# VH-VL binders against Urease accessory protein UreE (ureE): the designs that were tried, part 2

Target 1, 153 residues: Urease accessory protein UreE (ureE), of Acetivibrio thermocellus (a3dgf7)
Amino acid sequence: MIVERVLYNIKDIDLEKLEVDFVDIEWYEVQKKILRKLSSNGIEVGIRNSNGEALKEGDVLWQEGNKVLVVRIPYCDCIVLKPQNMYEMGKTCYEMGNRHAPLFIDGDELMTPYDEPLMQALIKCGLSPYKKSCKLTTPLGGNLHGYSHSHSH

## First folded at step 4 (VH-VL)

Design c23 (from r10_h1Y with heavy chain T102L; framework fv_narsoplimab)
Fold by ESMFold2-Fast, scan of step 4:
Structure c23 (fold): chain C 153 residues (1-153), chain A 123 residues (1-123), chain B 106 residues (1-106)
Amino acid sequence: as target 1 above (153 residues)
Amino acid sequence: QVTLKESGPVLVKPTETLTLTCTVSGFSLSNAYMGVSWIRQPPGKALEWLAHIFYNDEKSYRTSLKSRLTISKDTSKNQVVLTMTNMDPVDTATYYCARIFLDYGDSGYFDLWGQGTLVTVSS
Amino acid sequence: QPVLTQPPSLSVSPGQTASITCSGEELGDKYAYWYQQKPGQSPVLVMYQDYKRPSGIPERFSGSNSGNTATLTISGTQAMDEADYYCQAWDSSTWVFGGGTKLTVL
């Protein structure tokens, strides 16, 4: 199937009566204009995201009766930080921005995809980063257009 | 509104096969956010996960009991069935079915539990 | 299979803070979940994804997960909080419960 827009987000509706299938969209793919994917049920899905809006966790791309296709952003290895003051927040954002690393937020924690040199840099400047598997779903600011990520076929 | 209910209670003789049915109401077993798990608790002991099944028939079993366990579902009847072979008195426990909710579609926890059913293995 | 270790019992006085710990290597990079079970009743989810409260759970329940230890904290503990508490971890393919902690409020 071909889907060209987000219909709504699953958080805005009652999940109980739905027959849900997932399509997995990696964090670095959410703003790609064209994606070809397999759903969890093995359905071929072509996504044509020409309006420039990033796909979000829980976005419903297709519906027929109670059957829906929902975007899922998988977990990945991340660097996580919980800044304790303005200095730590500023230092973290500066180091990440200097290396063109994307910045995501969940609650009071900042996250970025795991990058060993960045992890070491944050440790050396006195911050307390740790590695954790997280979902990179809420950008703190900016956009993801500048990211380049290698994919295996 | 959403409920899970185990069949039973049941009395099982040693070496016999246990069959338990979980009947769900208020949600679809074809929902990828949801699964159903069987969890048991021997009298006075800890919770022990046994098996789960998801909407696409993806299944997992406790490693130590894998050869004895079978889980299946019938979406038209809203039922999940657990079969456990070669029952032993040590398998006496309260057996629960519980709904697995996959928050964001891949982080699971048991958000709703059945009332539990007592399985007694005795001659 | 992963192993989650909890103290078997904990006693607090009414109004005091109870901190129930759950330790295991899995918690270093995975989420913790907590269930409350009162005698003769089914378990009830009281904390998910380390620190998130389900609807209906009082705000005096909080959670954290640091290093290899997850903690369920109950502030201003009340008699109604007396129960067994179980932690749980999940990584998409397997489940593990802790051994449980019996919280007594005296």
Scores: ipSAE 0.423, ipTM 0.770, lowest interface PAE 2.5, mean pLDDT 86

Design c24 (from r10_h1Y with heavy chain T102H G105P; framework fv_narsoplimab)
Fold by ESMFold2-Fast, scan of step 4:
Order: C-alpha cells, then structure tokens, then sequence
Structure c24 (fold): chain C 153 residues (1-153), chain A 123 residues (1-123), chain B 106 residues (1-106)
C-alpha cells in the first residue's frame, strides 16, 4: 500500500476496539519524504510524506473500518540524564549542544541515542548519565534531518 | 468497561491436562498494543508468568514449562485458551489472565487482571 | 534468566515512609513496574515505567530506578496500603516478577 498523509493520532481516540498493525519508523526517519517499510503483519508500505511534517508515535496512516496502520517509534539504546537542578539542566544542554547530539525529552529525563564515546565524555564532565532502552519520540528543538545514521544490525 | 474473566475453578487429577479459558470484553484481541498473558500464583508464593499471546498469534512461553504449555486465541469469541499437560500437585495455584499493554513487542506491563481461578491438582 | 530480588517483608508505622526495593541487572537498562496485591484479590498496577502513576493511584506513591535498583516509595503510609508488592521487568519478550514484599503497617 501507498500512504501519503497522516489521518489522525491514536492519542485522540479510544484505541481499545481497533485492530492495530504497526509500521516501525526509526527516530532518524520521521522527516524522510519517502520510506519503504514492512508492517508488523507483513504488509509492504510505501510512505510518501508530501507535507514535510515529522511522523509521530501513534500517527494513523491508513484505516479501513476498525483496521488501522499506526506509526511506532521503536525502543533503542539511549543515554539518559535526569537533571536535578537548573545548573545540571543547563550543563546537559550545553554539553549536548556543543557535540551536536540530538536531544530528546520525556518528563524530567533528557536522552540521546547511545554512543559509547559520548557516554564517556558526559561522565568525564561530571554528569550522571546512564544507559537505558527508550523511545526517542519528542525532540528538544525540532529538526532531525542532519542526524541520520547507518545501522548494520 | 473492559474485563478479563477466567473459567473455573477446576479440579485436575495428576497426569491430566488443564484447559483454562480467558474471556475478554471491551477490547480487541486484534489490537497490536494489546496482548494477553497467563500468570499463576501458588498458595503463599510469588507471581509466575507462564505464557503470552500477541494480536498476530505470536506466542511466548516460560522456558522451564514450554513443553507443557500451549496458548491460543479465538478472536471471534474474544477468548484466550491455555492448556498445560501432565499436571502435578505442585501446579496447584490461582491462575490469572492479564492484559499486557505493548508499545513495542519486547516490552509491556500488565494493566488489567482477571479475578483469578483456583486450580487444584489432587488425586 | 532475569532475577529480581525484593526484601520478603517490611514493617512501618502509620504515617511513615515505606521504601520497597527491587534489584536485578536488567533494571540498569530496563523499566520497572509495580503491582499491589491485597489478600484474596488480583494484583493492581500501582507504578509503571519506573516513576509513572496510573490514574487512581494516590500521589503518595512514587517510584525511581537508579543503577540496578528500583524503589517504590509510599509516603504517609496508611493501613490500607498493607499488601504484598511485586516488581516486574521484561527481557526479550519474557516477563519476570520479583519474589514479593509483604508490607505490614503496624
């Protein structure tokens, strides 16, 4: 199937009675204009994101009756920081910004994709990072087009 | 509005096969955010996860019991069925079905539990 | 083979803070979940993804996960909080429960 727009987001509806299939969109793919994916049920999906808006967790791309195809951003290994005060928040943003690392937020946690050299650098500058499997769904600051990377696994 | 209910209670003789049915209401078993697990609790002991079924019929089993367990679903009846072969008195427990909320296939938490059903294995 | 270790029992006086720990290597990089079970009743989710409260769970319940140890904290503990508490984590499409902690409010 070929889908060219987001219909709505599942957060705005009661999802319990839907027949849900997922298409996994990595955090670095959400603004790509063209994607070829396989859904969790094995359906080939071509996504043509013509309006340029980033895909979001829970976006519905296709619907027939109660059957829906929903965007899912997978868990990945992340570096997580929980700033305890304004100083730690400022230092975290400064250090991450200087390294051009993509920064994401969830509640009081800041996170970035796992990278061992970055983990060691954050420890050396006096922060308390830890490794955790997280969903990178809410970018701090918006545009991710410069942060793509390659995966071999 | 949403419920899970186990069949039973049940008395099983040693070496017999246990069959339990979980009837769900208020949600779809075809929803990829939702799965159903069977969990047991022997009297006075801890919770023990047994088996899980996803919306697409993908199944997972506790490794130590895998050869004895089968989980299946009937989406038209909104039912999940667990069978466990070669029952032994040590399998006496309260058996629960519980809904798991998945935001990825290898994660989740139990957000709704059935009332539980007592399975007694006795001669 | 994840193993989650909880103290088997904990006693607090009414109004005191109860802290129930759960330790396991998986908790260093995975979320912890907590369930409350009262005698003769089904477990009830009281904390998910380390620190998030389900709707209907009082604000006096809080959670954390640091290193390999997750903690469920109950501030101003009340008699109604007396129950068994179980932590839970996941590993490769399997779910493991801790051994449970019996909280007594004396």
Amino acid sequence: as target 1 above (153 residues)
Amino acid sequence: QVTLKESGPVLVKPTETLTLTCTVSGFSLSNAYMGVSWIRQPPGKALEWLAHIFYNDEKSYRTSLKSRLTISKDTSKNQVVLTMTNMDPVDTATYYCARIFHDYPDSGYFDLWGQGTLVTVSS
Amino acid sequence: QPVLTQPPSLSVSPGQTASITCSGEELGDKYAYWYQQKPGQSPVLVMYQDYKRPSGIPERFSGSNSGNTATLTISGTQAMDEADYYCQAWDSSTWVFGGGTKLTVL
Scores: ipSAE 0.301, ipTM 0.762, lowest interface PAE 4.1, mean pLDDT 87

Design c4 (from r10_h1Y with heavy chain F101G T102Y; framework fv_narsoplimab)
Fold by ESMFold2-Fast, scan of step 4:
Structure c4 (fold): chain C 153 residues (1-153), chain A 123 residues (1-123), chain B 106 residues (1-106)
Amino acid sequence: as target 1 above (153 residues)
Amino acid sequence: QVTLKESGPVLVKPTETLTLTCTVSGFSLSNAYMGVSWIRQPPGKALEWLAHIFYNDEKSYRTSLKSRLTISKDTSKNQVVLTMTNMDPVDTATYYCARIGYDYGDSGYFDLWGQGTLVTVSS
Amino acid sequence: QPVLTQPPSLSVSPGQTASITCSGEELGDKYAYWYQQKPGQSPVLVMYQDYKRPSGIPERFSGSNSGNTATLTISGTQAMDEADYYCQAWDSSTWVFGGGTKLTVL
C-alpha cells in the first residue's frame, strides 16, 4: 500500500474500538520523504511524505472500517539527563547544542540517542548522563531539522 | 564561530597521491551527528561529492572513485584528511571540505563550507 | 550515478522572477536542496527540504518540488542574486549535485 498523508492521531480516539496494525518509524526517519516499511502484520507499506511534516507517534496513515495503520516510534538506547536546577538545564542545552545532538524531552528528563563518545564527553563535562531505553517522540524546541543520520537502512 | 579550512594550494604530478587536510574550529569532530565531506569543482564545472566521514567514524565514498579515496579524522587535532591516489590532470579542481548539516529524515545537506583549495595536476 | 538536470543558463532583468529547475527521477521521492555560488566564493545553502529557507536568506527566495522537478524561484531578482545555482539530492549512498545554472541579471 502507498500512504501519502496523516489522517488523524490515535490520541484523539478510543483505541479499544479499532484493529490496530503498527508501522515502526525510527526517530531519525520521521521526516523522510519516502519510506518502505513492513507493518507488524506483515503488510508492505510505502510512505510518501512530500510536505516535510514530521510523522508523530500515534499518527494514523490508513483506515478501512475499524482497521487502522498507526505510526509507532520504537524504543531505542538513549543517553538520559535529569537536570536538577536551572544551571544544569542551561549547561545540558549548551553542551548538546554545541555537539549538534538531537534533544528530546519526557517529563523532567532530557534524552538523545545513545552514542558512546557522546556519553563520555558529557561525563567529562561534569554532567550525570545515564543509559536508558526510551521513545524519542518529543523534540525539545519542536524543531527536528538539523538532526539525522546520513545512513539509511 | 565555526570554520573549516583546507590545506594547500597543491601542485601534484600525474600518478602521485594527493593528501588534503581540513582543519575544523569552533566545534569538536567527536560531537554527535556531525560529519565532514570533501567536494571538488573543476574550473568552470559542477560540484562533485567525493567522500564523507561521520562523528562515529563511518565513512562513505563516491562509487566511481572509491578505490582511490581514503577519508580519516584525528579528533585530537580536529582535522579531517582526504587521500586520493593516482592523480590525473582531470582531477585538477578546487577542493572543499564542508560540514554535513543533518536534516531530520533525509540525508544531510552542506550547511557550512571551507574557502576551498586549488589542486593542480600537471607534468 | 544518478543525474540531476538543470538548464546551464538563465537570464532575467532586474525585478523579474527567475525560476531555476532541477529534474531527476529521484526527486519524485527525495528532497531537493539548493546552493548559491558567486565567482571566487564557496557555495551557500539557500533552500533546504524543497521549500524551506535557512536563516538569513531573503523571503524572495522560495522553492517547490512537484513530480520529478524541483524549482528554485527568486522573485524581484536583484543584481546581487547573479550567481551559479546548484541543486542537490541524495540517491543511494551518495550526495548528487545538478550541473548548475548560471543566473545572469541584466
Scores: ipSAE 0.000, ipTM 0.522, lowest interface PAE 14.4, mean pLDDT 83

Design c6 (from r10_h1Y with heavy chain Y104W; framework fv_narsoplimab)
Fold by ESMFold2-Fast, scan of step 4:
Structure c6 (fold): chain C 153 residues (1-153), chain A 123 residues (1-123), chain B 106 residues (1-106)
Amino acid sequence: as target 1 above (153 residues)
Amino acid sequence: QVTLKESGPVLVKPTETLTLTCTVSGFSLSNAYMGVSWIRQPPGKALEWLAHIFYNDEKSYRTSLKSRLTISKDTSKNQVVLTMTNMDPVDTATYYCARIFTDWGDSGYFDLWGQGTLVTVSS
Amino acid sequence: QPVLTQPPSLSVSPGQTASITCSGEELGDKYAYWYQQKPGQSPVLVMYQDYKRPSGIPERFSGSNSGNTATLTISGTQAMDEADYYCQAWDSSTWVFGGGTKLTVL
């Protein structure tokens, strides 16, 4: 199937009675205008995102009766930092921005895709980063247009 | 209201095959956020995960018991079936079916449990 | 699959803080989940994704998970909290439970 727009976000509706299928969109693919994917149920999906808005986790791309196709951003290895004060928050944003690392937020935690040299650099800067499997769904500022990665493992 | 109910209780002789049915209500087995697992608990012992079936019919099994276990589903009947071969007295336990909420389908936790059914293996 | 180790028992007095641990190699890299089971009853989810509390679970329940150890903390422990507590982790397509901790409120 070919889908060209987001119908709504599934977070706003009751999930119990739906027949839900997922299409996995990596965090670095959410801004792509054209994607060719296979859903979890094996359906070929062509996505033409002409709206210019980034795809979000939970976006419903297709619906027929109670059957829906929903965007999922998979878990990946991340570096996580929980700043304890304004200085640490500023330091974290500065170090990440200076290294051109994409920055995401979840509650009071800051996250970026895992990279061993970056992990070591943050420790050397006096910060307390840790590794965790997370979903990179909420960017902290900017668009992800410049964050193209060949592999996400 | 969402419910899960195990068949039984059941008495099984050593070497025979166990078949348990979990009947679900209030949610679709075709929902990618949801799947059903079987978990057992021998008297006075810990919970032990046995098998899981995903909405797309993908299956997972406890490694140590994989050769003895089969899980299947019938979406039209809202049922999940567990089969376990070559039953032994050590397999005596309360068997639960439980819904896994898959947290967008790529991780999961047991948010709802059936009442459990006693399976006794004795000659 | 990973092995999760819990202390088999823990005793606290009413009003004291109970800390139940769950240990596994690099468990902090995964999400931990906690279940409460009272005698003759099915388990009930009391904590998910390390520190998130389901609706209906009192605020005195909190969680953490870092390094090799996940912890379920019950502040101001009450008699009604007496139960077996199980941790659980997910890794790819498999699930593993800890051995359980019997919490006694004396």
Scores: ipSAE 0.255, ipTM 0.752, lowest interface PAE 4.8, mean pLDDT 87

Design c7 (from r10_h1Y with heavy chain Y104F; framework fv_narsoplimab)
Fold by ESMFold2-Fast, scan of step 4:
Structure c7 (fold): chain C 153 residues (1-153), chain A 123 residues (1-123), chain B 106 residues (1-106)
Amino acid sequence: as target 1 above (153 residues)
Amino acid sequence: QVTLKESGPVLVKPTETLTLTCTVSGFSLSNAYMGVSWIRQPPGKALEWLAHIFYNDEKSYRTSLKSRLTISKDTSKNQVVLTMTNMDPVDTATYYCARIFTDFGDSGYFDLWGQGTLVTVSS
Amino acid sequence: QPVLTQPPSLSVSPGQTASITCSGEELGDKYAYWYQQKPGQSPVLVMYQDYKRPSGIPERFSGSNSGNTATLTISGTQAMDEADYYCQAWDSSTWVFGGGTKLTVL
């Protein structure tokens, strides 16, 4: 199927009686204008999002009665940091920005996609990163323009 | 009124097959956020996960019991069925069905539980 | 063979802080979940994804997950908090519960 716009976000509706199918959109794909994907139920989906707004987790792209297709940003391996004070928060943001690493936030934790050389670099500069499977749904600071979906060490 | 209800208490003889039905109400078994698990608890002991089934008929079983367990669903009847073969007195437990809620994720938790049903295995 | 280890019992006085731990390698890179079970009742979710509280769970309940140890903390413990507490981990293939901790408030 071809979908061209976000209809609403699933947070605005009671999901109990819906027949939900997911389409997985990676964190680095949310601002792409054209995507071809396979849904969780095996349906081929073409997405044309030309308005320039990033897709968000929970966005409903298609609906027929109680059947809906919902955007999911899947878990991925991440480097996580939990700043203990303002100095560590500042240092973390500075070091990540200096390395052009995308930064995301969830509660008390900052995260970036997992990369072994980056993990080692953060340890070497005095931070306490650890590996965890996370959803990269909430960017901290700027937008996703300029981020590469492929990160080569 | 979202509910899960296990079929009534049962008495099973050793070597017989157990069949339990979980009837769900107020939500769809065709929803990718949701699944149903069977979990048991022997008297005075810990919770033990047995099996799950998701909207797309994806199934998983506790490794040590896999050869004895079958889980299936009938979306037209809003039911999930667990079958366990070759019952033994050590299988005496309260059996729960519980809803898995994934909250968009590749991980999930049990947000709603049935009342539980007592399965007694004795000669 | 246990994967998640909890202390079997913990006793606190009313108003004291209770700290229930759950340890296992799975928790190093996966989320922890916590359930409360009172005698004769079904378990109730009290904490999900390490530190998130479900609606209706009091603010005195908090959670964390550091290294291979997840912790459920109950500040200002009340008699009504007396129950068995179970941790749980999942990674889309298998589900594992801890052995449970009986919290006594005396």
Scores: ipSAE 0.507, ipTM 0.777, lowest interface PAE 1.4, mean pLDDT 87

Design c8 (from r10_h1Y with heavy chain S107Y; framework fv_narsoplimab)
Fold by ESMFold2-Fast, scan of step 4:
Structure c8 (fold): chain C 153 residues (1-153), chain A 123 residues (1-123), chain B 106 residues (1-106)
Amino acid sequence: as target 1 above (153 residues)
Amino acid sequence: QVTLKESGPVLVKPTETLTLTCTVSGFSLSNAYMGVSWIRQPPGKALEWLAHIFYNDEKSYRTSLKSRLTISKDTSKNQVVLTMTNMDPVDTATYYCARIFTDYGDYGYFDLWGQGTLVTVSS
Amino acid sequence: QPVLTQPPSLSVSPGQTASITCSGEELGDKYAYWYQQKPGQSPVLVMYQDYKRPSGIPERFSGSNSGNTATLTISGTQAMDEADYYCQAWDSSTWVFGGGTKLTVL
């Protein structure tokens, strides 16, 4: 199927009686204009998102009766850090920004995709980062247009 | 309202096969957020996970009991069935079915439980 | 087989804070979940994904997960909180329950 817009977000409706299928959109793909994916039920999905608005987890792209196709941003290995004060918050943002690492937030924790050199840099400057599998769904400032499939060196 | 109900109670003789049915109401077994698990609790002891099944028929079993367990579902009847072979008096327990609710298909937890059914294996 | 370790029992007086721990290597990169079970009743989810409270669970329940140890904290413990508490961790294929902690409010 071909889907061209977000209908609504699943958080705005009752999940109980829906027949839900997922399409996985990686954190670095949410702003791509064209995507070709396979849903969790094996359905081929073409996404044409020309408006420039980032796809969000829970976005419903297609519906027929109680059958819905929902965007999922998969878990991935992350560096997680809970700043204890203003200094640690500033230091964390500076170190991550200096390495062009995308920054995400969940509650009072900051997250970025796992990168061993960055993990070691954060430890070296006295912060308490840890590795955890997380969903990178809420960017903290900026946009993701500059990110691609490029891997860290 | 969402409910899960186990069949039984059941009296089983040693070496016989146990079959339990969990009937669900208020949610779809075709929903990728959800699954169903069987968990047992011998009298006065801890909870023991046995098996689960998800919307796409993905299943998993407790390793120590895998050869004795079969889990299946019938989406049209809203039922999940657990079969356990070669019953022994040590298998006497309250058996629960519970709904697995997931964080968008990942990292599940048991958000709703049935009332439980007593399975007694006499000897 | 993966294992989650809980203290088998804990006693507190009414109004005191109860802290129930759950330790295991599975908690290092995974979320902890907590269930309350009263005598003759089914378990009830009281905490999910380390620190999130389900709707209907009182504010006095809180959770944390640091390293390989998750903690369920009950502030101002009441007689009605007397129960067995089980922690749980999950990955894509297996489930692990802790051995349970019997909380007595005396």
Scores: ipSAE 0.512, ipTM 0.781, lowest interface PAE 1.6, mean pLDDT 88

Design c9 (from r10_h1Y with heavy chain S107W; framework fv_narsoplimab)
Fold by ESMFold2-Fast, scan of step 4:
Structure c9 (fold): chain C 153 residues (1-153), chain A 123 residues (1-123), chain B 106 residues (1-106)
Amino acid sequence: as target 1 above (153 residues)
Amino acid sequence: QVTLKESGPVLVKPTETLTLTCTVSGFSLSNAYMGVSWIRQPPGKALEWLAHIFYNDEKSYRTSLKSRLTISKDTSKNQVVLTMTNMDPVDTATYYCARIFTDYGDWGYFDLWGQGTLVTVSS
Amino acid sequence: QPVLTQPPSLSVSPGQTASITCSGEELGDKYAYWYQQKPGQSPVLVMYQDYKRPSGIPERFSGSNSGNTATLTISGTQAMDEADYYCQAWDSSTWVFGGGTKLTVL
């Protein structure tokens, strides 16, 4: 199938009566114009994201009756850090921003894709990062481009 | 702050090999999803992409020049090196190194450029 | 290698709208990017992902990409906008630049 837009997000609907099929979109693929994927049920899916909006966890790309195709961002190796105070928060954002590492948030933890030199740099400056498999779904600041260009939407 | 700086300028004789070094600061060449490219611009002409090296050491080259080009990186020195063999006067150009910022769609645009270095090929 | 075609030159009067086009098959399914280059200077990114403006780039710059043609639009063109403009797209494993457009503001 070929899908060209997001219909809605699954967070806005009751899933109880839906038959959900997932398509895994890596965190670094969410803004690709063209993707060719296999769904979890083995359906070939062509995604044509011509409007340029980033795909989100839970985005519904296709629906027929109670059957829906939903975007899932898979787990990957991440650096995770829970700032203990404003100083650590500022230091973390400075180090990540200086390296243009994409920054994600989950609750009070910050995360970025695993990079060993960055991990070592964070340890050396007195922070307590750790390696963990995480879903990179919520960019801090709402737009990944904001980390490099201070661009809002 | 993030900067890139090309070695040179340099004078090269026809048939000799060109070696250019790009020294980066403010980021690691092992940063996930970041890379460095070499781009040249002959006097009065368009930008021409030559080669790129990605954080994971994946390399790409301009098809027409592939047999002449080698790109490598030394993460401990924060340097990217371009080697181009069998230089000809038509290779005279300003050579830039530029950082590729991945935007997670179509893999890239050049968000930071070095100042450029003039390479002149003459006898 | 695939090519991106730009008009070699464009002239506009101050205050007029300049529209610089970039055409190539890659643009049908790839993002366009735009760089401004003034004499003796390195290129500067002025538009990314077809229509997104980097921080520091004036609001009078806008972009689009429809079919196989991307367009950089400068409304209320000023003398400081006089420069060479290059489009760029990614093509699988290579980066392709257009031939450049010299914008003259008379």
Scores: ipSAE 0.000, ipTM 0.517, lowest interface PAE 14.8, mean pLDDT 83

Design d1 (from r10_h1Y with light chain E26K Y51S; framework fv_narsoplimab)
Fold by ESMFold2-Fast, scan of step 4:
Structure d1 (fold): chain C 153 residues (1-153), chain A 123 residues (1-123), chain B 106 residues (1-106)
Amino acid sequence: as target 1 above (153 residues)
Amino acid sequence: QVTLKESGPVLVKPTETLTLTCTVSGFSLSNAYMGVSWIRQPPGKALEWLAHIFYNDEKSYRTSLKSRLTISKDTSKNQVVLTMTNMDPVDTATYYCARIFTDYGDSGYFDLWGQGTLVTVSS
Amino acid sequence: QPVLTQPPSLSVSPGQTASITCSGEKLGDKYAYWYQQKPGQSPVLVMYQDSKRPSGIPERFSGSNSGNTATLTISGTQAMDEADYYCQAWDSSTWVFGGGTKLTVL
């Protein structure tokens, strides 16, 4: 099947009567224009993301009756760091940003996809990063609310 | 209220097949990201995971026992059934059914447990 | 098959802090979960995803998981906390339980 837009997100509905099939979308694929995937039930899925909005965990891409296809962002190896103070927070953001590493947040922990050179760099800076399997679903960055109230030059 | 209840208790003879039913109440087996697992505990020993079934009929089994185990569900009756063939005295244990909650189908933990049922295997 | 190792027993006096460990290769790379089991009763989830406490579990319970060791910490331990504690981890398609730790208070 070919799906071209997000219908809704499962967080907004009662899941009790739905039969859910998953399509795994890696964190780095959420804004790809074209994806070809297999669902967890073995269905071939073509995704045309021409709208330019990032796919989110729980996004429903297809529905027929009570059957739905839902986006899942799988666990992956990550560098996790819990800043202990403002300096560590700033240093972590600076080091990750300077290396173009995508930065994600969960509670009071910062995360980025695992990269051994970055792990060693963070350790050399005096930080306490550790390796963990995580879901990279919440980028540390604003949504587009601010942009919707301004104009580009 | 959400409850899970195992059938039994059961006495089985060596080489016989065990059949256990878990009846769930307060939630549907068609609920997304939910499933039911069977876990056993021999007297005085640790918990051992046996099998699970998710809302979409995805199944998994403990590797060492896979050839002996079958798990199925009947959503209309809100029941999960486990069968285990060729029972042996070493399989004597309390058997639990427990609800699995998965993070969008990707991992899981057991948030609610049944009361457990004693299965005794003796000749 | 992965193995999770727990000390078989731990004794503390009332009001003291109990730290129950669970060790496994690269356990900190996974989520750890903890269950409390009192004699004749079913296990009860007391900690999930390393450090998150379920509703109804006292604030005295906390958790951590790094490197090879996950720890369940009970501060101001009370007689009612006496139980067997089991850790559990998810490893792709396998759920693995530790051997259990019998916590004795007094």
Scores: ipSAE 0.006, ipTM 0.573, lowest interface PAE 10.6, mean pLDDT 84

Design d2 (from r10_h1Y with light chain Q49Y; framework fv_narsoplimab)
Fold by ESMFold2-Fast, scan of step 4:
Structure d2 (fold): chain C 153 residues (1-153), chain A 123 residues (1-123), chain B 106 residues (1-106)
Amino acid sequence: as target 1 above (153 residues)
Amino acid sequence: QVTLKESGPVLVKPTETLTLTCTVSGFSLSNAYMGVSWIRQPPGKALEWLAHIFYNDEKSYRTSLKSRLTISKDTSKNQVVLTMTNMDPVDTATYYCARIFTDYGDSGYFDLWGQGTLVTVSS
Amino acid sequence: QPVLTQPPSLSVSPGQTASITCSGEELGDKYAYWYQQKPGQSPVLVMYYDYKRPSGIPERFSGSNSGNTATLTISGTQAMDEADYYCQAWDSSTWVFGGGTKLTVL
């Protein structure tokens, strides 16, 4: 199955009576131009993201009758910060921005994918980060820019 | 403000080893998601990527030149060093250091470039 | 190493549209990036992720990437656009630049 666009998001529809199959898209894959995935029901899915728009949690990629294929961003290890005031919020955003770390928000918590050098850098800057398993679904500010992990050799 | 500055200019004799230093200002090389590449441009020719190093010391080299290249960083000095052995007149070029962003190997671009430094290889 | 092919030169009159191409095997399956280089200066990023403009780059610059060809399009070309243009792509292990296109505005 090849899918080339998002049909709609499940937030815009009543989920009652839909048979949902999930395709897990990691937070760092949401802007990839081409993805090949296996759905929760074992269907092989090719995704062609031709418009460069990030895939979102709940995006419906395919539908036949009441059966839908829905994007799910799985939980992963994260660094979490909970600013207590505007100074801490400003400092957190400044320090994360200086490091080009992708920043996500969930309620009053800011989060980024877990990375030990980043954790140590944030502690050294006087912030109080902690480790938690989270869904990185809501970017704070624009699109995700390059995250450099190991360069594939 | 983030800036990159190459050492030099440099005159190198054939068969000698070139050493270039890139000094990064305004951003620490120990910070996550930071990478620095070396890119060269012979007079009137195209840009040619040589090597990169990331904040976690992961390295990559142009395959055709891999045996001649070594890249390293010193986070206390905020410097990236490139060495290139057995220099030849064809290695004469302007050498740039540039900051790179990559997205899991299927994308990557150079958002900030140093001013470049001229390396001349002659007897 | 992947090979990216650009025409070595392109000439347009002021106000005309310049279309600079970059060709490579399955390039449309990768993101293309574009750099502008004026004489004696460092390259400047003018297009990233196929079609996105960095802050400060005029709206007359646009991009596309499909099949084997990425294109940088400059509408209403101005004398200040005269420069060498380089495309760049990523193949998971190396960065590859095109040969460059010298854009002449006359």
Scores: ipSAE 0.013, ipTM 0.614, lowest interface PAE 8.0, mean pLDDT 85

